# Ledger of designs, part 7: miniprotein binders against Putative cysteine synthase

Target 1, 336 residues: Putative cysteine synthase, of Sinorhizobium fredii (p55708)
Amino acid sequence: MLHTTVTQLIGQTPVMSIDVPGRNATLVLKIEKNNPGGSMKDRMARSMVIAALQDGRLPPGGTIVESSSGNTGTGLALAALEFGLRFIAVVDHHAAPDKIRMMRALGAEIRYVEGDFREDEVAVVERQRLAAQLGAQLPGALFMNQSDNPANPEGYTGLVDELVAQLPDGIDAFVGCVGTGGSMTGISQRLKRNNPAVRTIAVEPAGSIVFGKPGHPYYQSGTGTPAGDEVGKVLDYGCIDEGVQVTDTQAFETARYIARRKGLLVGGSTGGAIYKALEFIGAGKLTGTVVTTVADGGEKYLGTIFDEEWMAKRRLLDPAIAAQLDGWLFGKARAA

## First folded at step 8 (miniprotein)

Design a14F (from q8 with L14F)
Fold by ESMFold2-Fast, scan of step 8:
Structure a14F (fold): chain B 336 residues (1-336), chain A 116 residues (1-116)
Amino acid sequence: as target 1 above (336 residues)
Amino acid sequence: SPEELFRQAYKYLFMGRFEEALKRLEEVVKENPDHPRALYNIALVHFWQGNTEKSIETFERAIEVDPSNVLYWAWLAFLLYRTGRPEEARKVLEEGLQRFPESERLKELLERLKKE
C-alpha cells in the first residue's frame, strides 16, 4: 500500500521470536520501535489527537499541550504537524537534549517550567500543572493529559489485532511495562476480550509506586510512577494478573544482552520486560507464546545504558544477569 | 444499527484503521444519505487518509444537510485554507460567522487568514 501521510505509517510493526525450547515457550517481540516516531507512543498520540478532533474538544487548527520530553512528546509533535495543529511540549531542564531537538525538528514549541528543582521537588508535577494551565488559558488549546485520557489505551488496540493476525496459534501471555498504564490497559483488555485465559504481567521499575511498593529513585525512563506523582486514571488494575518490579541493573543489562546477542537495540524499559518474561519462563510460570513489546529503540540510550562508563559510574553493571539469561534461554548450568 | 456501526467505526478510527472505519460509516450513509453525523465522520476519515479533496466535498455536503453545526464550517474553512484556497476559506468563514457570530473557532481561523 502506498501511504500519503506519515501517521498512516504507524502500526503494522513486525514480530520477532526467541525460542526457549527447554521450557516449551517462545518469547515474541512486537517491534514497536519501527513506528515513524520511533516508539509505540505514536499509536496513543494519534489516537488522542483523532479522538479530540472527532468529538470537537480540539478544533481544526488548534493547539495541543502535553507534559513530555520523551516518546509521547515525539508522537504528539508528529501527529500535530500532520493534522495542522500547534504542539506545545512542557519540559524541565533535566530533559535529554536529543529528545528536545527531535520535538523541535517536528515543529513543536518548547516551554520550560521556571526555576530550579530542589531535593524535595517532583518535576513531573510542576510540568503537569503548567500544561493544564496552558490548555485552559490559550485559545483553541487542549491539554491532552495522557494519564487520564481514555483514547490513550484505545490507541493500542490495533497492536493486539496485529498480534492476533501474526500469531494465529494464539497468545498465552503478555508482559509489558507500565507508566501511565495506557498500553497495559489497552493491550490487556483487548487480549482478554479475545481470550480471558491470557496471562497479563505489568512490569514497573523498582522504586515506582504503581503497585503500592515504597518509592525511591530509579534510572529507567518513560516507565513507572515516581513517589509524589499520581498513578494514571487510565490504568485498569482489573485487567492485570500480576504486577512485578524490575531493577535498573536487571533492565539495562538485559537491554545490553539483547543488543550483543541478537543485534536488536532496545530501550531500558524493554530490557526490563524481557528480563521478567524470561524469569517467569525460566521458573515454569509462563509457557507457550509469551509476547512483549520493543517499545522504543536503544539508539536513544547510547550515552547511558549502552555506555560502559555511564553504567559503571552508577554501579549498574552485573555480569550475573547475562549468566541468568543464558540459563533461562538455553537451560545451561549457572553459577550458584 | 447505526449506533453499533458508529461504535465499530470509532474503534477503527482510534486504531488508525481508516478503511474499516469508512466501510461502517458508508453503511450508515447507504441507509440514510442525509445523516449529518455519518457525513462528518466520513469527511474526517478522508482527511486522516490524506484524501483532502474528498474531505472538502463531504464537509460541503454535511453543511448542506445540517448548516447548524459550527464544527462543519470550521473544518471546511480549515481544509480550504490548508489546500491553498484562502479566498474560498474566507467566504466560508464570513458566511459561518453570520450564522455563529460569537464562534471563537471561526474568528481564530479568520485571524489566521488575515495574518497571511
Scores: ipSAE 0.522, ipTM 0.837, lowest interface PAE 2.9, mean pLDDT 88

Design a14I (from q8 with L14I)
Fold by ESMFold2-Fast, scan of step 8:
Structure a14I (fold): chain B 336 residues (1-336), chain A 116 residues (1-116)
Amino acid sequence: as target 1 above (336 residues)
Amino acid sequence: SPEELFRQAYKYLIMGRFEEALKRLEEVVKENPDHPRALYNIALVHFWQGNTEKSIETFERAIEVDPSNVLYWAWLAFLLYRTGRPEEARKVLEEGLQRFPESERLKELLERLKKE
């Protein structure tokens, strides 16, 4: 099909399988990094903008405001540019320069919060407050507020319809990362509507508070809810069969493993979801078709997760992780 | 029913499956060619597909059917301006403001389009 707009390129992403025949399982990766903005957030960004334009909350030529220096901001910038809207991204001074440059290249206006922040949760709270203020005060403006926006989980409905068509033999489990809860909620509700027996497992970073465990700092970005913040209202705990934690070391070593063994550059949260999916498969807790998403690409993490000095300085390297993954995939440790 | 067709169309819209959405909306228009909500949504589908001229035609039709919805006037003016027709956009905004003299939406749009 010949498309005439970039937002029409969102979705219809491919799947890739990794067989684990020794455990009667196949891990299926939904390659969401192939969206034009580079992540699965394109789906929810387009959904939120379309919903707001359709019901009149955003007027034609209006302004979108959101607190994001990451994937959500990129998706919103893309949708705003194409639909003739202004986008104001509220960021702090610790935002990665390349993420800011990406949003600016897509026409976003960048608004920095004022002051020095030592804790990320303090900066997050201030960014949220400023975004809400701008949405309320500027003419024709709307604060998208992704954590509380029903169009966020609704935007992932198409991802499930694609999976069902791509996997005609059925889906036995879905393992995905939880942050705002939008993707876990949207995907899990839709999968369970089609087959209530599907197992849904939500993965959060160790140190995240989504499932009530004690909070502490973690390096995984774009996932979890840090101590001092509120879990998003879009999260439907009722559609999640199990919540589990993954450490930064497990997540990042797995991302590095997948890059070196499979040639696929995945982000840190994806590494965490793959680690947990393979751990459950290795333990015999999951069999059949187990799906997860490659939420974004590892190209965004070349100076962090894929830099050995960065990892070593933060005590995140652990060769035992590669050995565990080899054991689950091949029934023994594998040298490469 | 029209409500079920609208629910299906909305689902397809947020998924970006515009042809599927359009098919459901066209079923509503077949039953009632003067259904303003269906015309509004069809116009938006054309816009999101990049078919701006079809979107303009459909918003013109929506206004003919229901001139009382200020949002239709705002959309028509916006699209006319984006397609390099600023004098037509201005006329639409002026006519709209005569019908809706207190419309903040139309006043805001006029000011935003002037700054572009």
Scores: ipSAE 0.651, ipTM 0.882, lowest interface PAE 2.1, mean pLDDT 88

Design a14M (from q8 with L14M)
Fold by ESMFold2-Fast, scan of step 8:
Structure a14M (fold): chain B 336 residues (1-336), chain A 116 residues (1-116)
Amino acid sequence: as target 1 above (336 residues)
Amino acid sequence: SPEELFRQAYKYLMMGRFEEALKRLEEVVKENPDHPRALYNIALVHFWQGNTEKSIETFERAIEVDPSNVLYWAWLAFLLYRTGRPEEARKVLEEGLQRFPESERLKELLERLKKE
């Protein structure tokens, strides 16, 4: 089909399987990094903009404002260009530098929050406050407010329809990262509508407060809810069977493992979801067809997760993780 | 029913499946050719698909059916400007402002289009 706009290229992403024959399971990766903005967030960004234009909340030629660590901002920048809107991205220094550069390349105006924050700190409260202020004060502007926007989870409807068509024998579990909760909610509700027995597992960074554990800083970008912030209202806890935490080391070493063993560059949050999916498969808690998403690509993390010096300086390297993954995948540690 | 067709169209729009959305919206228009919301959505989909002239024609019809919706005036002016028809865009905004003199949307659009 001949497409005439970049947003028409969103979706229809492929799937890739990793067999775990010793555990009666197959891990299926939905390759959402193949969206034109490089992440699954393209789906919800388009959805939110379309909803706001339809409802008249955004005027033609208006300005969208959002607090973003990068991926949502990239999707919104693409949608803004196609629908004739301005986009202001409110960011902090926790966001990966290349995500900021991508938004600027797409014409987004970048607004940094003030403050002295650590590299592993997320200034989400300050970002939300500034974004809301700009949306209220600027002419023709709307703060999209992804964490409370019902169009966010609705944007993932197509992803589930694609999975059902691609996996006609069924889906037994979905393991996904949770930040705003939009993708977990949208995907889980629709999967459970088709089959209520589907197990849904939400993965947050250690230090995130989504499931009530104590907050502390973490390096994982674009996922979790840090201490001091509110969990997004779009998250439907009722559709989540289990919430689990993954450490930065587990997530990042898993991303590095997948790159070296499968040739697929995945982002840090994806590494975390894969780690937890394989841990549950290895423990016999998940069997059959277990789906997760490659939410974004490792290309944005070449100077961090995939840089050995960056990892070593932050004490994030742990060769035991590769041994654990080998054990779960192959029933023993590989000597490679 | 028109309500069910609209619900299906909205779902397809959220997914970016514009051809499927248009099919449902056109069925609504077949039942009620003067349905302002269906015309509005059809015009938006044509714009999003790059069919700008069809979008302009559809917004012109939406205004004829419902001249009281300021949003239709704003969209028509915006699209006229984007297609290199700034004098027509200005006339639409001037006419719209006579009807909606307190409209911040029309005032903001006029300011934005001038700065582009």
Scores: ipSAE 0.334, ipTM 0.739, lowest interface PAE 3.8, mean pLDDT 87

Design a14Y (from q8 with L14Y)
Fold by ESMFold2-Fast, scan of step 8:
Structure a14Y (fold): chain B 336 residues (1-336), chain A 116 residues (1-116)
Amino acid sequence: as target 1 above (336 residues)
Amino acid sequence: SPEELFRQAYKYLYMGRFEEALKRLEEVVKENPDHPRALYNIALVHFWQGNTEKSIETFERAIEVDPSNVLYWAWLAFLLYRTGRPEEARKVLEEGLQRFPESERLKELLERLKKE
């Protein structure tokens, strides 16, 4: 099929399995980094823009405003460019520099929040406030408000239909990151509608408040909900069987491990989801076909997660993680 | 029913399955060729598929059957500007403002598109 627009290239992403010898399980990766904007967020960004244009909340030729996690901003910039909209991304210094550069390359206007924030601090409350203010004050503008936008989880239903077709023998579990809750909700509801026995595990950074744990700073970008912010209304807790936390060290060391052992560059949140999936498989708590998403690629993290000096300065290196992953993945040959 | 066809079409739109959405919407038009909501959504599908000229033709038809929906006027003007027809776009916005003189939507679109 010959496509004439970049947004038509969203979806139809491949799957890759990682064998776990000695365990009754297979880890399947849905390679969402292959979307044209480089992440699974392309699906929800297109969905949100289409829905807002269709129902008239956003006028043709209007302006979309959003608080950017980087990947959402890239997807929105791409959709805005193709659909003739202006896009204003509200950002803070927690965002990876190359994600900002990518949004600028796609024509986005960048607005930084005021104030001094540490690199490990997320200024999401300040970003969301400014985005809402701009959406209310600028002519023809709409704050997309991804955390409370029902088109966000709807954008991921196609991903599940692809998985069901790609894995005809069934899916036993889904392990995914929770940020706004859109992807966990959309994927989990659709999977459980097909098979209510599917186990759904949501992974948040240590320091995130989605599952009621105490808040503190974290380096993982585009995932979790920091203290002081409201958990997204799109998150349906009823479709989540278990919520777990992953540390920055566990997530980032796992991303580095996957790059070195499998040749696949994954982002930090993906490292966290893979770590938790393998931990549960290694403990015998997940069996059969266990699916997670490669939500984005490691190419935007070459100066951070994949730079040893950056990691060392933030005390994020731990060689025990690689040894732990080796133990879960390979096991030992049985005695003769 | 038309409502069930719309519900199915919207699901496919959000998934980016535009041809499947179009098929459901065309079933509504087959039963009622002057259904404004169906024409509106068909025009949007053509736009999202990159078939802008067909989108323009379909919005012109949507306005013909329901000239009271200001959103159809805004879309037609916007698409005319995007396809290098700015004088036609301005005329559509001016005619729309004659029908909807207090429409902030049409006024804002006119000012926004002038910057291109």
Scores: ipSAE 0.608, ipTM 0.866, lowest interface PAE 2.5, mean pLDDT 88

Design a15L (from q8 with M15L)
Fold by ESMFold2-Fast, scan of step 8:
Order: sequence, then structure tokens, then C-alpha cells
Structure a15L (fold): chain B 336 residues (1-336), chain A 116 residues (1-116)
Amino acid sequence: as target 1 above (336 residues)
Amino acid sequence: SPEELFRQAYKYLLLGRFEEALKRLEEVVKENPDHPRALYNIALVHFWQGNTEKSIETFERAIEVDPSNVLYWAWLAFLLYRTGRPEEARKVLEEGLQRFPESERLKELLERLKKE
């Protein structure tokens, strides 16, 4: 098929399997980094923009406003270009610098929140306030508000249809990252509509409040809900069988492991989802076909997760993680 | 039913599957030729696919069916200007402003088009 627009390239992403025969399991990676914006967020960004144009909430030549950690903003920037809209991304310094540079390259207007925030702090309340203010005050502007936008989870239903076609023998579990809850909700609801026995596990950073644990700062970007913010209304807790936490060290060391051992550059949240999927497989809690998403690529994290000095300075390195992963995958640690 | 076809089209639209969406929307219009929401979405799909002339024709029809929706006037004016028909765009905006005198949407478009 000859495509004429970038948003037509969203979806139809490949899958890759990692067998764990000693545990009667196969981990399947849905390679969502292959979307044109580099992440699975392209699906929900397109969905939200189309819904707003269809409902008339966005006028012709209007302005999209959103608070973003980067991936949603990239998807919205792509959609804005295609549909003749302006895009204002409200950001903080928690977002990876390369994600902000990507949005700028796509023509997004970048607006930083005021205040002195550490890079492990998410200024979500300030970002949400400024984005809502801009949406209300600027002519023809709309704050997309992804955390409360029903078009967010709807955008992910195509991902499930692709998985069902790619895995005709069935899916036993889905393990995915949770932030707004849009992807977990959209994917889980559609998987369970097809097969109610599918086990769904949502992974949040340690320090995130989605499942009621105490809040504290974390380095993982584009995932979780920080202390002081409200969990988004798009999250349907009823379709999630278990919520678990993953530490920055577990997530980032796993991303580094996958890069070094499989040649696949994955983002930090993906590392966390893979770590938890393999932990559950190793414990015998998950068997059969276990699916997770490679939500975005590691190339955005070359100066952070994949930089040893950056990791060491933040006390995030732990060689025990590679040993754990080897143990779950191969029954013992690989020789150094 | 037209409602079920429209719901299917909506979901295809959100997934960027414009040809499948358009097929469903055209079936809605076959059953109800004066369905303004279906006409609106058909016009948007034509624009997104680069069929600007069809989009203009469809918005003109949408206005005939539902002249009370200010968005149809805004879209028609915008597309007329983009296709090198600025006098027609201005007439649409002037007529729209008579119908919706407090519409910031139409006022903003008029100012934007004049600056280009």
C-alpha cells in the first residue's frame, strides 16, 4: 500500500518472541517503537485529535495543547502537522531532553512550567494547570487532557486486533506500563472481550501512586502518576488483574540487558514491563503466551539509561539484575 | 442501522483507517442523505485524503442540512481560502457572522485569512 501521510504509517507493528522453555512460556514483544513518532502514543494521539475534530471541539486551523513527558507530545505534533493545527507542548525538566528536541523538530511550540524542579520530580500539577489555562484562553485552542480523554484508550484497540492476528494460537497474559491508564485500559478491555481469561498486569514505577502505594520521586519517564496528582479517569481498574511496582534500577538495568543481549534498544518503562513479565514467569505465575509492548525506543535514552556515568551518578546500576534475568531465562547467570 | 454504521465509522476514524471509515459513512448517507454528522465526517475524511474539492462540496451540503452548526461555516471558509477562492471564503464568513454574530471562531478565521 502506498501511504500519503505519516499518520497512515501508525500501527501494523511487528512482534518478536523470546522463548522461556524451562518455564513453559514465551514472552512476546509488540514493537511499538516502530510507529513513525517512535512510540505507541502515536495511536492515542491520532485518536484524540480525530475525535476532537469530529466532535467539533477543535476548529479548522485550531491549536492543540497538552502536558507531555515527550511521547504523547511527539504523536500530537505529527497529528497537528497533518491536520493543519498548531501544537503547544507544556513540559518540565523530568522529560528526556531528546524527546523535547524531537517535538521541536516537528514544529511544536514548547512551553516550560515555572519553578525549580529536579529531574526526578514530575511537575504534573503545574503542567496540567498551564495546559488547561492555555486551552481555555487561546483562540481556537483545546487542552487534549489525555488522562481524562475517552479517545485515549480507544486509540489502542487496533493494537489488540493486530496482536490477535499475529498470535492466532492465543494470548494468555498482557503485561504493560501504566501512566494515564489509557493503553492498559484500551488493550485490557479489548483482550478480555475476546477472551475473559487473559491475565492483565499493570506495571508502575516505585514512587507512583496508581495502586495506592506511597509516592516518591522516580526517573522513569512517561509512566506512573506522581504524588500530588490525580489518577486519570480513563483508567479502568476493573480490567486489571494485578498492579505491581518496578524500581528505576530494575527497569533501566533490564533495558540495558535487552540491548546488550538481544540488540533491541528499548525505553525505560519497557525495561520495567519486561522485568516484571520475566519475574512472574520465573515464579510460575505466568505461563503460555505473555505479551508486552516495546512502548518506545532506547535511542531517546542514549545519554541517560545507556550512559554508565549517568546511571552511576544516580546510583541506579546493579549487576544483580542481569543475574536475575539470566536465571529466569536460562536457569542460571551467564558467564561474564 | 445508521447509528451502528456511524459507530463503526467513528472507531475506524480513530484508528486512521480512513477508507473503511468513509465506506461506512457513505452507507449512512445512502440510508439518510441528510445526516449532518455523517456529512461532516465525510468532508473531514476527504480533506485528510487530499480530496479538497469533495470536502468543499460536502461541507456545502452539510450547511444546507444544518445551517445552525458554526463549525461547518468555519470549515467551508477555511477550505475555500486554501484552494484560492478568498472572495467566496469571505462571503461564507460574512454570512456566518450574520447568523452567529458573537462567534469568536469565525472572527478568528476572518483575521487569520486576511493576514495571509
Scores: ipSAE 0.364, ipTM 0.757, lowest interface PAE 3.9, mean pLDDT 88

Design a15Q (from q8 with M15Q)
Fold by ESMFold2-Fast, scan of step 8:
Structure a15Q (fold): chain B 336 residues (1-336), chain A 116 residues (1-116)
Amino acid sequence: as target 1 above (336 residues)
Amino acid sequence: SPEELFRQAYKYLLQGRFEEALKRLEEVVKENPDHPRALYNIALVHFWQGNTEKSIETFERAIEVDPSNVLYWAWLAFLLYRTGRPEEARKVLEEGLQRFPESERLKELLERLKKE
């Protein structure tokens, strides 16, 4: 099909399988990094903008506002550019420079929060406040508010319809990362509507507060809810069968493993989801067709997760993880 | 029912399934050719598919059916401007402002057009 707009390229992403025949399981990766903005967030960004334009909350030629220096901001910048809208990304002075450059390249206006932050302040709270103020005060402006926006999870339901068509023998489980809860909610609700027996497992970083565990710092980006923040209202706990935690070491070593063994560069949160999927498969807790998403690409993490010096300085390297993965996949650790 | 067809179309729109949405909306128009809300949504689908000229034609039809919805005037002017027809966009905005003199949406679009 010959497409004439970039947002038409969102979706219809491929799948890749990793067989685990010794465990009667196949891990299926939905390659969401192939979206034009580089992540699955393109789906929800387009959905939120369409919903707001369709119901008149956002006028033609209006302005969208969001607190994001990551994948959501990139998706919103793409949608804004194509639909003739202004996009204002609210960021702090500690935002990653390359993520800001990506949004600027797509025509986004960057608004930095002002003021001195105390040692105990969380910059994400101040960014959220400024974004809400701008949405309320600027003419024709709307704060998208992804964590509480019902169009966020709705944007992911098409991903499930693609999976059903790509996997005609059925889906037994979905293992995915939880941040705002939008993708877990949208995917899980749609899967369970099709087949209520599908197992849904939500993965958060160790140190995230989504499932009521004690909060502490973690390096995984774009996933979890840190201490001091609120869990997004879009998360439907009722569609999640199990919530589990994955450590930074487990997630990042798994991302490195997949790159070196399969040639696929995945982000840190994807590494975490793959680790937990394989752990459950290895333990006999999941069998059949087990699906997860490659939410974004490892290209964003070349200076961190895929840099041995960066990993070593933060004490995140652990060769036991590769051995565990070999054991789950092949029944024992493989020779080097 | 038209209500059920709109509910189905809306879900397809949020999923980016524009052809499925369009089919449901066109079924509404087949039963009621003068349904302004169906014409509005069909015009939006054409815009989101990159069929901007078809979108313009459909918004023109929506205004003929229901000239009382300021949003249709705003969309038509915006799309005319976006496709390099600023004189036509200005005329639509001026006519719209005669009908809706307090519309902030039309005033904002006209000011944007003047600055270019």
Scores: ipSAE 0.536, ipTM 0.835, lowest interface PAE 2.3, mean pLDDT 88

Design a15R (from q8 with M15R)
Fold by ESMFold2-Fast, scan of step 8:
Structure a15R (fold): chain B 336 residues (1-336), chain A 116 residues (1-116)
Amino acid sequence: as target 1 above (336 residues)
Amino acid sequence: SPEELFRQAYKYLLRGRFEEALKRLEEVVKENPDHPRALYNIALVHFWQGNTEKSIETFERAIEVDPSNVLYWAWLAFLLYRTGRPEEARKVLEEGLQRFPESERLKELLERLKKE
């Protein structure tokens, strides 16, 4: 069929497999970077805007406000354009510069939070406060509040319907990144409704507080909950079988590895999810069909993760990671 | 039941499965063709599918069966303006303001129309 709107192009993303025959496992990548906004956040952005317009909280021709590290803002800017809305993105300097440029290209108004924040510091608390204030003060405006918005996880359930159709032999596990918790919640609940035996593993950056570990700064963008912030109400801990942490080095080296070995440019958080999926497969903790998402593309990180000097200056390079990945992927296959 | 069909349609909408949502809503209209809430949701589905003219026609019907919901008037005016029918949009807004003289939504849309 021919589509006449860009938001209708959201979803129906492809899958790619990486076999791990020595471990009796296949890692399946759901290529969410192929959404028109470049990330899986398009699904929840469309969902939240549709819900707000449908129930009248957002008037026709109104203004949406959101706190975003980039991907959610890009999805909201896209939906706002298509549905005739104004979009104000509240941002900080932790967001990748190209994500800000994408939002501006789509007509978004950018509002920076005030304060001295480092590149590895996420100013989510200040972003949330300013976004809520703008939503309350501006005429016809609504703060979408993705961390507490039930339309956020619901928007991801269509991804599961696609996976079930694409993987008719079944899904044994899902490994995904946790930020607001929307995608983990929506995907995990829907997978477990179809098969309660599916294992769900949520991956957060080291330094994130989602699973109660001590907080500290991290470079991973668009994932985790920083120290001082509150974990989103949309996260359903009951549908998560295990929460794990991944370091910036593990995540970024894995993203670089996938680019060089598979020709696929993935974002940093995706590298973290792939690292943890392969670690669990390598340890024999996961077998069969293990699914993760390529949440966004590496092309937004060409000046960071994929720049050797940027990585070296921040002490993020570690060749041991490539060796670990080779061992998990090929160790037993070569030994057999 | 209509309530269950609305609940199912809503979930399909949030998943981007507009055709499945539309089928549930059409079941409500089949049983009650004058159901304004079902017409409202059908009009929104047409809008989200890019079928703006069908959306306009359905909002006109929704207003015919329930002229007391200011949101229907706001949507109709917005869509008429967006599709290059500003004279019709202005007429809808003026008629709506006679029914809802204190509506900030209708006043704001009329101001936008005047500036554009």
Scores: ipSAE 0.705, ipTM 0.897, lowest interface PAE 1.7, mean pLDDT 89

Design a17K (from q8 with R17K)
Fold by ESMFold2-Fast, scan of step 8:
Structure a17K (fold): chain B 336 residues (1-336), chain A 116 residues (1-116)
Amino acid sequence: as target 1 above (336 residues)
Amino acid sequence: SPEELFRQAYKYLLMGKFEEALKRLEEVVKENPDHPRALYNIALVHFWQGNTEKSIETFERAIEVDPSNVLYWAWLAFLLYRTGRPEEARKVLEEGLQRFPESERLKELLERLKKE
């Protein structure tokens, strides 16, 4: 079909497989970075905007407001532009710089929270407060509140329909990142409705509080729930079989590994999900068809994750990670 | 039932399956051509698919069927403005404000047109 709007390009993303024959497993990557906004968040952003417009909560020509890690903001900026809305993104310096530049390029208004926060600190309370305030005070404005919005997980159901069609032999496990819990909930519920035996594993950053571990700062953006925030109401713990943590070093070294060995630029949270998927495959905990998402692309992180000096200054480099990945993928560490 | 057709259409819309949603909504209109909720959703689908002129036409019909819903007036004015028809948009907003004098939504849209 010849498409006439950018939001029509959302979805129908490809899959790529990485065989792990020594473990009777295949890791399947759903290449969600191929959405027009560069991430899987395009699906939930469109879903939330459509739901709000259809329910009358957001008027035509209105203003959407959201506290964004970048990817959600980019998706909302695209949806706002196409559906004739204004978008205000409330941000802090934890978000990767190029994610903020993408939102600005798409016409989003950027509002920074007040205060001095480090890039490994998420100013969640301040972001949520300002976003809620703007939504309440501005004419025709709505704070989307993605973490509590039921249209968030609904936006991912089409992704599952695509996976089922693309993988006719079935899906044995899904490993994905958890932030608001929207994608984990939407994907997991729909996968389990088709096959209740599917294993669902949610990956959060070390320092995230989703599964009850103590909170501390982390560099991974667009994933986890930091200390001082509440876990989103859209997260259905009942559809998650296991919650695990991944460190910044494990996630970022894995993203760098995939770029260097496979030629695929993936984001930091994707690196974390791949690391945990391969760790579980290597340990014999997952077999068969194991799916994860390439939630966004590494081209947004060229000045951070893929910059040697940036990584070194933050003590995030660890050559042992490449050896671990070689061991899991090939049954033994490769000398390289 | 119309309730079930709307529920199915809603789920298809959230999945981005606009053609599947439109098919269900058209079934409602086939049986009830003066169904304003179905016309509203059809107009939105046309807008979301880039068929802006068909969306305008459908909102005009929705207002004819149910002039009491301020949301339809706001949508029509907004789409007329976006398609380079600001004088028609202003007339729609002025007529709408006569029907809904306290509508902050219509007042805001009219102020946007004045600044442009």
Scores: ipSAE 0.230, ipTM 0.681, lowest interface PAE 5.3, mean pLDDT 87

